# Designs tried in a protein design chat: VHH binders against Isopentenyl phosphate kinase (IPK). Part 7

Target 1, 332 residues: Isopentenyl phosphate kinase (IPK), of Arabidopsis thaliana (Mouse-ear cress) (q8h1f7)
Amino acid sequence: MELNISESRSRSIRCIVKLGGAAITCKNELEKIHDENLEVVACQLRQAMLEGSAPSKVIGMDWSKRPGSSEISCDVDDIGDQKSSEFSKFVVVHGAGSFGHFQASRSGVHKGGLEKPIVKAGFVATRISVTNLNLEIVRALAREGIPTIGMSPFSCGWSTSKRDVASADLATVAKTIDSGFVPVLHGDAVLDNILGCTILSGDVIIRHLADHLKPEYVVFLTDVLGVYDRPPSPSEPDAVLLKEIAVGEDGSWKVVNPLLEHTDKKVDYSVAAHDTTGGMETKISEAAMIAKLGVDVYIVKAATTHSQRALNGDLRDSVPEDWLGTIIRFSK

## First folded at step 16 (VHH)

Design e1 (from m6 with T28D T34N)
Fold by ESMFold2, look of step 19:
Structure e1 (fold): chain B 332 residues (1-332), chain A 122 residues (1-122)
Amino acid sequence: as target 1 above (332 residues)
Amino acid sequence: QVQLVESGGGLVQPGGSLRLSCAASGFDFDYQDNYALAWFRQAPGQGLEAVATISGSGGSTYYADSVKGRFTISRDNSKNTLYLQMNSLRAEDTAVYYCAADFYDSWTYDYWGQGTLVTVSS
């Protein structure tokens, strides 16, 4: 018999973090990591996982001879018999960004057709690209002293059917967490019962994990402060950051900070939500499905003081006046 | 490189129809990591308005109240093309229409076409 659902849910985790492709890779540069952002994000994750406690000494865990840098020592001889740091339970998921997209587009991997030689070759090439990104992210986190383990959905036996999740057993993820590691999952090329193969996106992975693991909160790290009432383009200098979106039991949602005031009349929240979210309604609706589970969702700019506050989970009780980001949460 | 190119704009009488197209190159709309595609418009002297949005999966759509029932957003994955079918056009629909994408998980639209002008006038 497989591990029952009660045991999985009794191991509730603190946070699922999405490292958005825009936050950790360079747009318009194929297979290019944004090294500076990734380094700061790795440091912020370590701080959040330790909940502000500062161990006397932290030793990096990338002991390979491959090039890399960190202010934290990665010498295996420094690991002696020191007591291990206790990390709160996080899961990291990252998007593929500019990795894998070229290979999949040229071959049609996301469309299926594994019997075609170009698709089979593309499947291999796509997985090399996204696995390379995953390795570099794992290395960056490990250099900061985080006990990370890369976990490819394909290698964990995850599969889809017509692009919907068909099999995504969490037993290995749960065992990895219980052993004191931080899993790092990623968008991946997977087998598909109907198409033969496709791409399983990081957003689908996040929703699957949130539904089954019931984290206390989910953080989306991106390259903008949050969701705006209109696209925050240079031609729209008056765009207003939407700081809080309330989600009802049925998954409907409305902007509650700022409130829309047209005159002395009460604003029709359903209309305001559609017309004032800068075209992000489909993404907000997907995040609302997580929020209706009682799981706060924070959208915030990576590598800022604001992302540190979101990663720490401090926003569950109260929101500082100077914090800049978007909160999507269930409203009782 | 990543490009979005709109076409299909022009002069049309009130009550008429147009179909706008947005051809993408350098990325695929159906990769599933591109979760928001949209048509925006900017009328003379006005701000930028989201007209219609479709998810990267194609499973959900949104329309501004001003165009509901008249406009339809769609896409053809085999041609890597986003469409806006505009029916029952009105003078207030006169604007430059832009195709936009949130491709890199950014929670904002960061890829934009150059725009195509639609003029509704008798």
Scores: ipSAE 0.639, ipTM 0.849, lowest interface PAE 1.6, mean pLDDT 83
Fold by ESMFold2, look of step 17:
Structure e1 (fold): chain B 332 residues (1-332), chain A 122 residues (1-122)
Amino acid sequence: as target 1 above (332 residues)
Amino acid sequence: QVQLVESGGGLVQPGGSLRLSCAASGFDFDYQDNYALAWFRQAPGQGLEAVATISGSGGSTYYADSVKGRFTISRDNSKNTLYLQMNSLRAEDTAVYYCAADFYDSWTYDYWGQGTLVTVSS
């Protein structure tokens, strides 16, 4: 009997996590995974998904003949009488980072033109690259005992129109979640009804998922502590971490922590907040679209104590003064 | 491999105009629609200031209050080049101007040019 994928009931997801390309791949090294960060991130995700449950013996789920480095056993014979751990409902999305970039740029796959042989070949090559990354991420999480399933947008039938989502049915994603698995989606090459083809970014995927799956919070893992008032370059030792950004019903937003006293316009502090976000206004505005749904958005450096607290959901109740990151949150 | 190269700086009188260019190689500005591209400047003895920002799709632009109405950010995807048109220049616009991009989706600018000096002086 087939499952009824049109069942009418609420879908509750705890968290959507973005594994940013800067967090999990090496800059300027084509198709190179940041193995150290990925290992820590996988461990932190396992801890967050267990929601403080007492640890039991964990057995990894990568039984391939290509095991990774992990202290967790991946021997199928060790699973025996072990009870399955109950994992809270997470969805993972990752960027492509240094994967797929070379293939797409050389072929122009993001510009369309599938009738051209070079673009069609580039589409294939791009998808090989990004699905290889997806598989390695799935393997890393599986080695930590997380029941992950890779889910490429192209293979799920997602498509775009002038680079906007045109079709992105979530039935398979929802069924995967309801079956006790953790989906891992990624930036991908997809078909486009105007361009022929393009690149669908992880951020677009996350906004679509948040809009339909209604997570309690979203975590962006990156390689900086959060959003600064200016780039945190070595030449800018006075760069200030913006710890809280409030979002209104219309999607407008302003920095509320720190309270910014020095602006060019003393009369209207709300307008000046946009000028003090270090050139990150486009990305903040995209995250604000998620936050206006009542979903907390945390931006935090991967593989740190700060990312662990964000992943755990601890920031939903209160924010410690020693936590370093950026919160984008709906405000009445 | 990723490179940003600014050009177009120089000496100009107050009230004059100048157009800065930033040629990119090693990645395409339009690869994803959510990249941020920006011009920053640094005046003598001051920190970096974000002057203008444009989204990867080109649909969203942002300007510092100090330059609104005088500066225009734009790009040409066919030349993989970012521009800053600077009109009605003032002495306080004197600075080294840098173009920058967030290529790796890092919530900060990952790549920077070497800078081009703009001097506004009578």
Scores: ipSAE 0.659, ipTM 0.859, lowest interface PAE 1.4, mean pLDDT 83
Fold by OpenDDE, look of step 17:
Formats: structure tokens, C-alpha cells, sequence
Structure e1 (fold): chain B 332 residues (1-332), chain A 122 residues (1-122)
């Protein structure tokens, strides 16, 4: 009985959120969570998911002890007879950041070869690392009253063939959402039909989710404001934030805001619009694939007022003048 | 600590070829989400220019128009090394070439090598 997943989905997915590793982990510290950002992101997600609802008491849903803590952070007695808040349908996918890469790199798990003890061990170790991160993210969101469910792609039956997705069952994800929960997925080590094992990127996951779930919009949370015309640095103070990128039917894209007046730099008119994206052409192209689906993509710095706007979906109808981020949108 | 170390630069005659290498340490190319690797160059008195980029997930590549058809960006994940094969070199290709990496969904290049000088001269 092919459960016609199509009929029962009363409400479309509102948002798929990518929590970039740079946003929620410390870049230069092995397996270090950026707690402050994560907490803010959790609060912002809550606000976005409960948009339009009266402020309700936060019902913490993490009743477990955190390592090193003597107390449970949430009081079960506070839940009382409160009406369940209806959360908008969100899916969260997070990058690994500073988690998992050491284990994967050391073992070569991305290359496959489970017959090798080091690869097998690395596979296990990598999963432990990324699932630990996932758990902490789930906890952070749960503490903010978001009914989050950690969903490891491996455990959900995701697999690859020569690193391409071979199986990606979304049934469990769909059921989770339909049950009023927020799935939290992550990049993972998965089985590969040919290689034995490999790494499944969060990007691949998001693309797959976007294609099948067709959210209203996708938000990429990062540690910079958005995409710049050149790498922003103290040495490049004139870097310009690309606020809007339009994607055509053919998959081509162009910067529409700001209008990059070819000032004095003899940028040879022949320099394709692609030369103004600070070397981010490949990543933009990937985001553009999502945009081609009719799904707005917002790239925005985490834990900012702008990330809140993006998460709320405030950018769907109009872009505020003070917007600081990058919108990648299909041009009708 | 993440380090990028470029090598392979030098003096070459016009029409010649050169292969640049960027050895990365502290990060593995294969385990990064939504990452990009790139070669940049800076000619004397000019700004930083993206020469070539390669995506992490899709293997897509981009080339500046100025180098399209002549340069090839590639990577060897087993060696954690990025390459730039430069053919049909021109005098205008003279620059310091930098390897750069975008990790952890930063949407910018956070890590840079020290650069390697390529001089194309007769």
C-alpha cells in the first residue's frame, strides 16, 4: 500500500532551516558548540514557529541531565494543563561543523572500505560525534519548548551509491512532522552500495528535502551576513553584500541588488555576472537549484534580527530596506 | 589549526604550463558541508580575483573568463590537496596565487594560504 503521502499533508512545510556549522560550532575548536549562538537560534526558531500566537509559557522538553550538570533544567510540574502550542511545520538540518571531521578524516570513512577496521571504527566514531552534536541541538531547541526529534539519516534509511543518494525515505520525516514534531537532521556517515560507506552531506539532504517537501522558504544560517562580492575581511572593507540574486528558468542567476555598477575597475564587461560573487559561484549555484523549485533561499547571519526576519518568513512578500542577508529567488 | 600551504609557483615562459598545489591540514575536504575551495590571484597593483572554484558536494567548478579553457581546478581528497593546472600561461597571469577554503557553511572563504608567486615572462 504505497501510502500516498500526498493526500494527508494538510499543511505544507513552511521552512527548512540549515544550521550551518559555522553558526552553531566553534570553527577552530574540536567538537565545540557555540552555545550563545545556539541559544539565540533556538529562541528565534521558537518565535518563528509560533508566529501569530500569543506569547505562551515556554514548556521545556529536556528533562534529562546534561553532562556535568547536577540538575535538570526544566521543571515538569510547570507543564500543567496548558494547551499545546501549534508549531508551524519546520525542518531543521544542521551541519557538522567542528564535529565528525576529525573522525572521518582520520579513518577515511568518506572513501569507503568498511572491510578495513579503521574505516569501520571511523564510521562508528564519526556517527557518535555527529549524533552527539545532534543531541545537543535537539536539547537546546527542546529547552526552548520546541518539540524537536533528532533524526539521523543513517537511522532513517538514507544510503548512497557512489556517493549519490540511493535511498532517502522521507516517510519517517513526514510522520514526525504530521505528529507535530520538528525533525532535526544532520550530515551523517551512511552506507554506500558500492563504496561500503561514505559521508552524506547536509547540503544533499536539504536539496532532497526541498525537492520533495517544497517548503515555502529555506534559511541558511551562517556566521557572516550573506554572500559578498568579494571575501569580506579587515583588508577588504569595501566588500559589498549581495542582498538579492535572481535565478532564471535556465538556472542562470544574476545579482539584482545591489546593482553593481561596474565602477572603475575595468572589470571587462565580459566578466560574467558570476565574477562578482567573491568566488561563491558554486555554492550560489547549488542554492539556485533550490530557488528554481520556487523556493526562496535566505542566507543570513545567525542570531541576528535579520535571521529572525528570515525565519519568520518576513521576506516572502517584501524585502525590508535594512535587510542584511542574501536572498536567492526565482525570477518570474 | 587549519592551514593551507600553496606550492608550485615559479617562473614560466609564455605558453608554458604550471601546476599549483594547495595542501590542507586541520580539515578534511570530504567531511565538510556546503564548502568551497578556490584559487585566487592578485596581480601587482590589482585586486584579489577569483580564478577558479570547486564545490564540495557537487563537484561543480567555476572559472573566471580570463582563465576558462586554460586552467583546471581539481582536488585529491586522499591527499587533502587542491590543484590548479595552468596551461597556456600568459603574461597577464602573473600574480600571487592563493588557495582558499570555505568551511562549515560560512559562505565566505575563511582560510587562506600564504600564496605562491607565478611569474610568466620571456
Amino acid sequence: as target 1 above (332 residues)
Amino acid sequence: QVQLVESGGGLVQPGGSLRLSCAASGFDFDYQDNYALAWFRQAPGQGLEAVATISGSGGSTYYADSVKGRFTISRDNSKNTLYLQMNSLRAEDTAVYYCAADFYDSWTYDYWGQGTLVTVSS
Scores: ipSAE 0.710, ipTM 0.880, lowest interface PAE 0.7, mean pLDDT 90
Fold by OpenDDE, look of step 19:
Structure e1 (fold): chain B 332 residues (1-332), chain A 122 residues (1-122)
Amino acid sequence: as target 1 above (332 residues)
Amino acid sequence: QVQLVESGGGLVQPGGSLRLSCAASGFDFDYQDNYALAWFRQAPGQGLEAVATISGSGGSTYYADSVKGRFTISRDNSKNTLYLQMNSLRAEDTAVYYCAADFYDSWTYDYWGQGTLVTVSS
């Protein structure tokens, strides 16, 4: 009996979402989640992922008690003969934000040296912190009916060699997606072949995922509208949002919207096109690496109408005039 | 709480050199996700200008055209300190220089020092 493993047409990954720490945690408070933003983001993700008509009732999948709460938010008895909602293939990666940084910094776990008691303890403490954040994010999404699975890179066998990725097996991630789940990965403390241990950043993770899974688009959720020509502040009211950046075959990039009219002011300061990104050149360059793969990168403020558009993939075909965010796109 | 404290500013003659330091506290440079550290400057009557940036990994640097070849941004992770080596200083380099950091994937610089004044004058 040849199990006709129906070639489940491995649907391509639709979107990889980076949940920036600034978007989902409070920057100035140790291990504090921005609950309001996280809730909105969870709703937006549900909306973006859901294929077809929204069910009349959201099936919550968190049936556990939360610390500090006496009640379970989701009731299994509410799950009737409802047709299971189908979800597009998404992967979520979140930054650590205010979780794990204190523990890592204090112990020096990023520098390695597991033979030292403080480093070993810090390794454990860092993972406890970041995995707690991961669990809360998984719960938030699960409460919105998204079938999320927390996936710690450490537990998946990811490791580094002198801080470079040495092992990043995606088999478990792929299997999870194929099973109809949404993986939720995070920056993590991992073993390092040379240093003993180090920190694996969410950005490294997302680049690896983007390279191998080749999503249709990538969304970076942050706490600002996008990339500005200068740091936005009350003292800089004239800061201009860079709405679109084009990436060339050589990896170079340029701002294409708005067209920054080189005001002929004779000051020959040939402000190289790169001088207009408010000091974000290095980060843009990293995002450009993803764009070079043919994958659109959207940088957008979390919990906004614009983040919803980005997550929906609405920007793929056309950019609305009222778009507030930054698109980094490959331009032939 | 993250704090950035600049030092090393002062009066220097044209053609001279100066090294600025930015001591960071509250976070370790090595632990963060992709972040950037930067030096900004503001000359009298002018807007804020990005002078130099360095990625969190330390592998990528950027310089404004006006300072390219003269300034070098670097960091010492063991000291959690950012540096700006300024050589061949010019009068137009006179400004308050600020250290900035973009922690937690903010895509903007969230933390700033108080600044240090650099005056280039004969």
Scores: ipSAE 0.698, ipTM 0.878, lowest interface PAE 0.7, mean pLDDT 90

Design e2 (from m6 with F27R)
Fold by ESMFold2, look of step 16:
Structure e2 (fold): chain B 332 residues (1-332), chain A 122 residues (1-122)
Amino acid sequence: as target 1 above (332 residues)
Amino acid sequence: QVQLVESGGGLVQPGGSLRLSCAASGRTFDYQDTYALAWFRQAPGQGLEAVATISGSGGSTYYADSVKGRFTISRDNSKNTLYLQMNSLRAEDTAVYYCAADFYDSWTYDYWGQGTLVTVSS
């Protein structure tokens, strides 16, 4: 006789990671990957997924031949007897950054109107751009020995209504995870029940996945340490990193921890932090919807020691004194 | 490549109205990585204040308490333009107003207009 051994065993997803456009692409160059960041992020994801059981060397999984190269990036004979179930269950979602933007803006594909030839051509071109990015992300993760599978929402049959998910089949995502793979989804051009077509953003994908898969935590990787009380700029040299935002049962939220880790005296900034979140209130409200589910949300700078801590899930139990990032979590 | 240009500032009497516009080029407001759009203001000798924000989807808005019920943020995606309708203006609304955007899920505003001056005085 037994009760539930684990209420989350078959779909116990540890983490959903958003690779923000700022984390993986160059802001000032169309369709340019930030290669150095991506390499570090891939390594950090591997370490987080293995939960401290790192092998002595990395055996890559991209042994395809690339055009213009006679070399394969890894030797298939190096693949050992490694069980893919040893990786903790992650899902990766990435933004598009500067990919697809030129094509979508010139065609209006994000506004709908698939009957127009320019929109249909733009739909095709946009998808070529974002799936090219997806492939390069998958390659980078595979080179780190992560068993990644690119899963474009359009190809998985996802559709939207007013830009929110209307129809999506999560069975394929779940089966991919249960088979020991890491799905890599991305913002994509999709069919829309109201507009005809639109762009499905990574944040909408993350909310949908979190609602249905119930991960233990969600990590947003970006290019700033976290959310500040004002934009960090030269005119605001004392911008304060907001370290914790509490979410109530009704979905309301407030900043509860703006302690200054770089001061010699204890300072309570909770009153000041209540008044501003650097103009990010609407983004915070969207992340709070995830946190309301009991799912911690971490916003952190990619490719830092802080992002490694967030990816590992270390922040659920305790927050290091030298931590620099933003935590959004349910507080009741 | 990305440019934000404000217009519509000027001198107005207390109780008057102005509509600020921010035209974007090089990026569209409703493409997937546009996560926040905002109007900020900076009065003489003060820091930046976020006066109104709108989500990238356009479904969520926020207003500073000092402007609630008087200001309305909106956008017209067909014109790629962000608006701030300012009604019942007061002297304390005098400031330089900036349009700002987070186009890359940076969790901060990386792109700013040059600002437009609003002066509310008799």
Scores: ipSAE 0.538, ipTM 0.813, lowest interface PAE 2.2, mean pLDDT 82
Fold by OpenDDE, look of step 17:
Structure e2 (fold): chain B 332 residues (1-332), chain A 122 residues (1-122)
Amino acid sequence: as target 1 above (332 residues)
Amino acid sequence: QVQLVESGGGLVQPGGSLRLSCAASGRTFDYQDTYALAWFRQAPGQGLEAVATISGSGGSTYYADSVKGRFTISRDNSKNTLYLQMNSLRAEDTAVYYCAADFYDSWTYDYWGQGTLVTVSS
């Protein structure tokens, strides 16, 4: 009896959040978490999840010692007889950032070949690294009183065939959510039916989750404001933030805000709307696939007032004039 | 330290072909490390334009209209190298070509090469 997972869900998933590696890890530093950003993100997530609720005391849920720490950061005695806060249904997916890449790259796990000792070892090593990151993220959120559960795709039975998702059991994810927890998934090394093993990216996971769980909106947190018409840099001070991208029924997309007047390009080449996305066309296309589901996608800089707005779902009904991010939305 | 190093540029006649290479060091172009790879070019007096992009996870590719059908972006992860095969080259393709990579899901490119000059001239 395939339990029609669809019927038992009392409440729809509100938000799937992608924590980009750029948002939560330090660039160019092996296995280093950006603690400040992560802490702010944790606070913002809490606020978003408890939106509309009366301010409540933070119940820290990390009662374990961190490596190198002599004390537990949370006091269990503070929990008392407090009423449980009702959290909105969120799912968190994070990238690997500075974690896992060394192990995966060194071993060639993404190429498969578990018969090779180096690949097998690398598979294990990669998982250790990414699950360590996952644990730290779970702990950070737990310290902010968010009931987070780390969920490794590998352990949840996710597998691929030639790098395409072959199995993705969402029953455990659904049950976790229904139990009042916040699943925290991550890019992972998984078994591949043909290759033996491969890397399952967070983006693939999010797409799969969005397709099946149909959240109200998806938020991608990054270290830049959003998608620009050209790569932003000190040498490109005139880079323009694309605030709104509309996706059509055919999957095509166009920038609708701002209206990009290609005035300076002498060459009458009808610069296809695609040529003004700073080389991010492939990633936008992936986000557009989510948007086609009727799910708004927000790309926003982490640990900002704008990320808070996005996480709160404030952008669903109206876009503020001072909005700094990118919205990818289905256009009817 | 992450480095991208372009090579393969040079002088070529119109209609000719050239293959650019971008070798990465410090990080790899595997599926976990790479979210997007791209070739950009900058012609003299012109702005930076994206020429071709390849996704990290899905193998999707994008080409500027100006190069569609003539250029091919590819990668060899075993060699940690990104390629741009350029066929049917035109004078307007003359530019410094840059390799770029998104390794951190930044929705932009974090790392850039120094560029390689391609000159298409009779």
Scores: ipSAE 0.817, ipTM 0.925, lowest interface PAE 0.6, mean pLDDT 90

## First folded at step 17 (VHH; from e2 with T28E T34N)

Design f5
Fold by OpenDDE, look of step 19:
Structure f5 (fold): chain B 332 residues (1-332), chain A 122 residues (1-122)
Amino acid sequence: as target 1 above (332 residues)
Amino acid sequence: QVQLVESGGGLVQPGGSLRLSCAASGREFDYQDNYALAWFRQAPGQGLEAVATISGSGGSTYYADSVKGRFTISRDNSKNTLYLQMNSLRAEDTAVYYCAADFYDSWTYDYWGQGTLVTVSS
């Protein structure tokens, strides 16, 4: 009996979502989750992932007690003969935010040197912190009925050599997706072949995933509307949101919306596109690498109507006039 | 709480050199790849301008066109200090210089120093 493994048409990954630390954790507070944002993000992700009509009842998948809580938020008895909701293929990657940073910085784990007791201890401590965050994110999404699986890069065999990815087996990630789950990865402390250990950033992970999995689009969720021409602050009310950045074949990029008319400063038209990105050139360059793959990158404030649009993929065909975010897109 | 403190500003003649330092203190200071450190400046009557940026890993640096070839941004991880070496200073470089850090993947800078004044005058 040849099990006709129905060629489940390996549906392409629809979206890789980056949950920035600023979007889901509280700044300047050690190991504090921004609960409100996380809840909204979880709801938005559910909405974006669901294929078809929303079920009448959300099936929560967190049947464990949370620390400090006496009650389980989801009841298994509520799971009736309900048709299982189908989810599009998403991957979630989150930053560490206020989790792991203290441990990593204090121990110097990012510099390597596992032979040092403080570094070894810091390595362990950093992972404890970031995996705790990961678990909370997985739980939040699970409570919204998203079948999430926490996946630590370290445990999946990810490693670096001089901070560059040396090993990143995606087989487990792929299998997880194929099984109908949503992987939730995170920045992690990993082994480094030369340094002994280092920190693997979420951005590096996303870039690697995007390169291999080729999602339809990538969404970066943050705590600001997008990329500005200057850091937005109360003291800078005239900061301009860069709505669209075009990336060329050579990896160069330019702001295409808005057209920044250099007012009065005879600034030689040669102001390199780099001077108008508010000091975010390093991050934009990373996003541009993804865009070069033909993958749209959306940078958007979490827990907004705009983030919902981005997550839904609504920006792929047309950009709404009222769009508030930054699109980084390949331009031929 | 992370604090950034600039130092090294002062009066210098045109063509002179100055090295600014930004010392970071606090529990959350790290140089991860996803973070960015930058120098900004604000001249009198002008807006805030990005001068130089360095990635958390230190692998990538960017400079404003106005300072390219003259200024160098660097960091010493052992000292948790960001530097701006300024050479061939011009009158137009006169400004308050600020160091800034993104430690939360914010696509903006979360931490700022108080600034240090650089005056280039004959």
Scores: ipSAE 0.703, ipTM 0.877, lowest interface PAE 0.7, mean pLDDT 90
Fold by ESMFold2, look of step 19:
Structure f5 (fold): chain B 332 residues (1-332), chain A 122 residues (1-122)
Amino acid sequence: as target 1 above (332 residues)
Amino acid sequence: QVQLVESGGGLVQPGGSLRLSCAASGREFDYQDNYALAWFRQAPGQGLEAVATISGSGGSTYYADSVKGRFTISRDNSKNTLYLQMNSLRAEDTAVYYCAADFYDSWTYDYWGQGTLVTVSS
C-alpha cells in the first residue's frame, strides 16, 4: 500500500499540462520549434498558474547570456526587491515532436542494443536533441517569470523494463514542487532492463504522474480544437467536434456531447460512413484511464482562448456554450 | 517528408481474403509511443469510416463492429509497415482503404496515404 500522498490540500497538484509535439514543434521541419505558439502557451501558463492576478510587469527568470550577444535576457537587479509570486502547483510535460527522431532512426536507440557502438552514440545524440528542446521550453517559460526546472527522466534515474516503467521515483519531482518550482519533464532516452535502452514517451510520463500525483485536471495542448467524429478537412466539412466523453468506473467510455446516432442494425451492402470518434479510440482509452481517477482531461487547441479556459480550470463545473474543445471526465 | 503508401488492393470474391500494406517513410512507427495508426475506408458516396486502429506501441487495437473477427490490424516495425488482413470479405467491404497516422500527438489523423481500392464482387 502507498500512503505517502494523504494530505490532499497540502500535496494537491492543480494541473498537469502536456505540450504536444504538434503544439510546440513544426510538423514539416526536423527539430524546429513553433516559436509563436510556444510564446503564447508560456504566457497562458503564467496566467493560469497565477489565476489571472499577474503583476503588470513580467520579470523573466532566464538571465543567461546568449552566444554572440553582449546582453543578458533580463535585468537581474530588478528582481531583488520584488515580491515573488505564489504559483498554483503545475507540472509540465512536453513531447519531443521531431526532436530525436533522426538520431533514433539512424541508430535504433528506441529498439535497444546499447552494446553496439552506433546505439550508444545514438543514445547520446538523441538525448542532446531532446534536452535541447527541453532547455528551450524552460527558457520560454522562464522568460514569462515561471519558476521552471527542466527534469529529464534519465537524469532523475527513471528506467524501464521492456518499455514499461520499471523505476520512476518521484522524490525529486516532489521536492521540486514543494520548493515552489514548476517541473518540466519530457520524452527521453532511458536505460531499459531488457532492451538496454529505449525511449520513454511523454504520454507514458503524464500517465505515471497523473496516477501518483492525482491532479485536479490534465490539459493536452494540440493544434486542432479537439477530437472530432471524423478527421476534419475540406472533404469532410460536416465533421463534428466531440465536446464531452463520459468515463465509467471500469474505464469504458461513451461520447455524451453531442449525442451521435449509432445504429446496431447491420446491412449486408453498407455500413455507416463514420465512426463516433474519428479513429481516436486508442488515445481516448488512454486518457480515460486518467479520467477514471476523477481527473478531468481537456484536449484543446494551443494558443487560443479555449486553451486559456482549459488551463485556468474553468471547465470543472460548467462548460460555456462558446468553448471549443474535448472533455473526458468521470461519470459513475 | 512523411509519406504513407498503400498497396494490396484489388478484386476479390465474397468470402475471400486480402492483405493491405502501408509503407511509411520519414517517420518510424515505434518511436515515441505517443501516436496512433489506422486504416480508414470510404465506400462510394459515403463518408470515411475508421476500420481499425493500433496504438503506437502496438499493444492496443480497436475494430469497427462491422469488421470485428474478420479483419486484423498489425504492423512490422522493422519494415515500417502497417497491415490490414481482411478475411471473409463481403460486398459491403467494397471501398477505397486509406492508411492514416497521428504522429505529432495532434489527436487527429492528418497524415494519409493515397488509398487502395478493394472490390468485393462475384
Scores: ipSAE 0.639, ipTM 0.857, lowest interface PAE 1.6, mean pLDDT 83

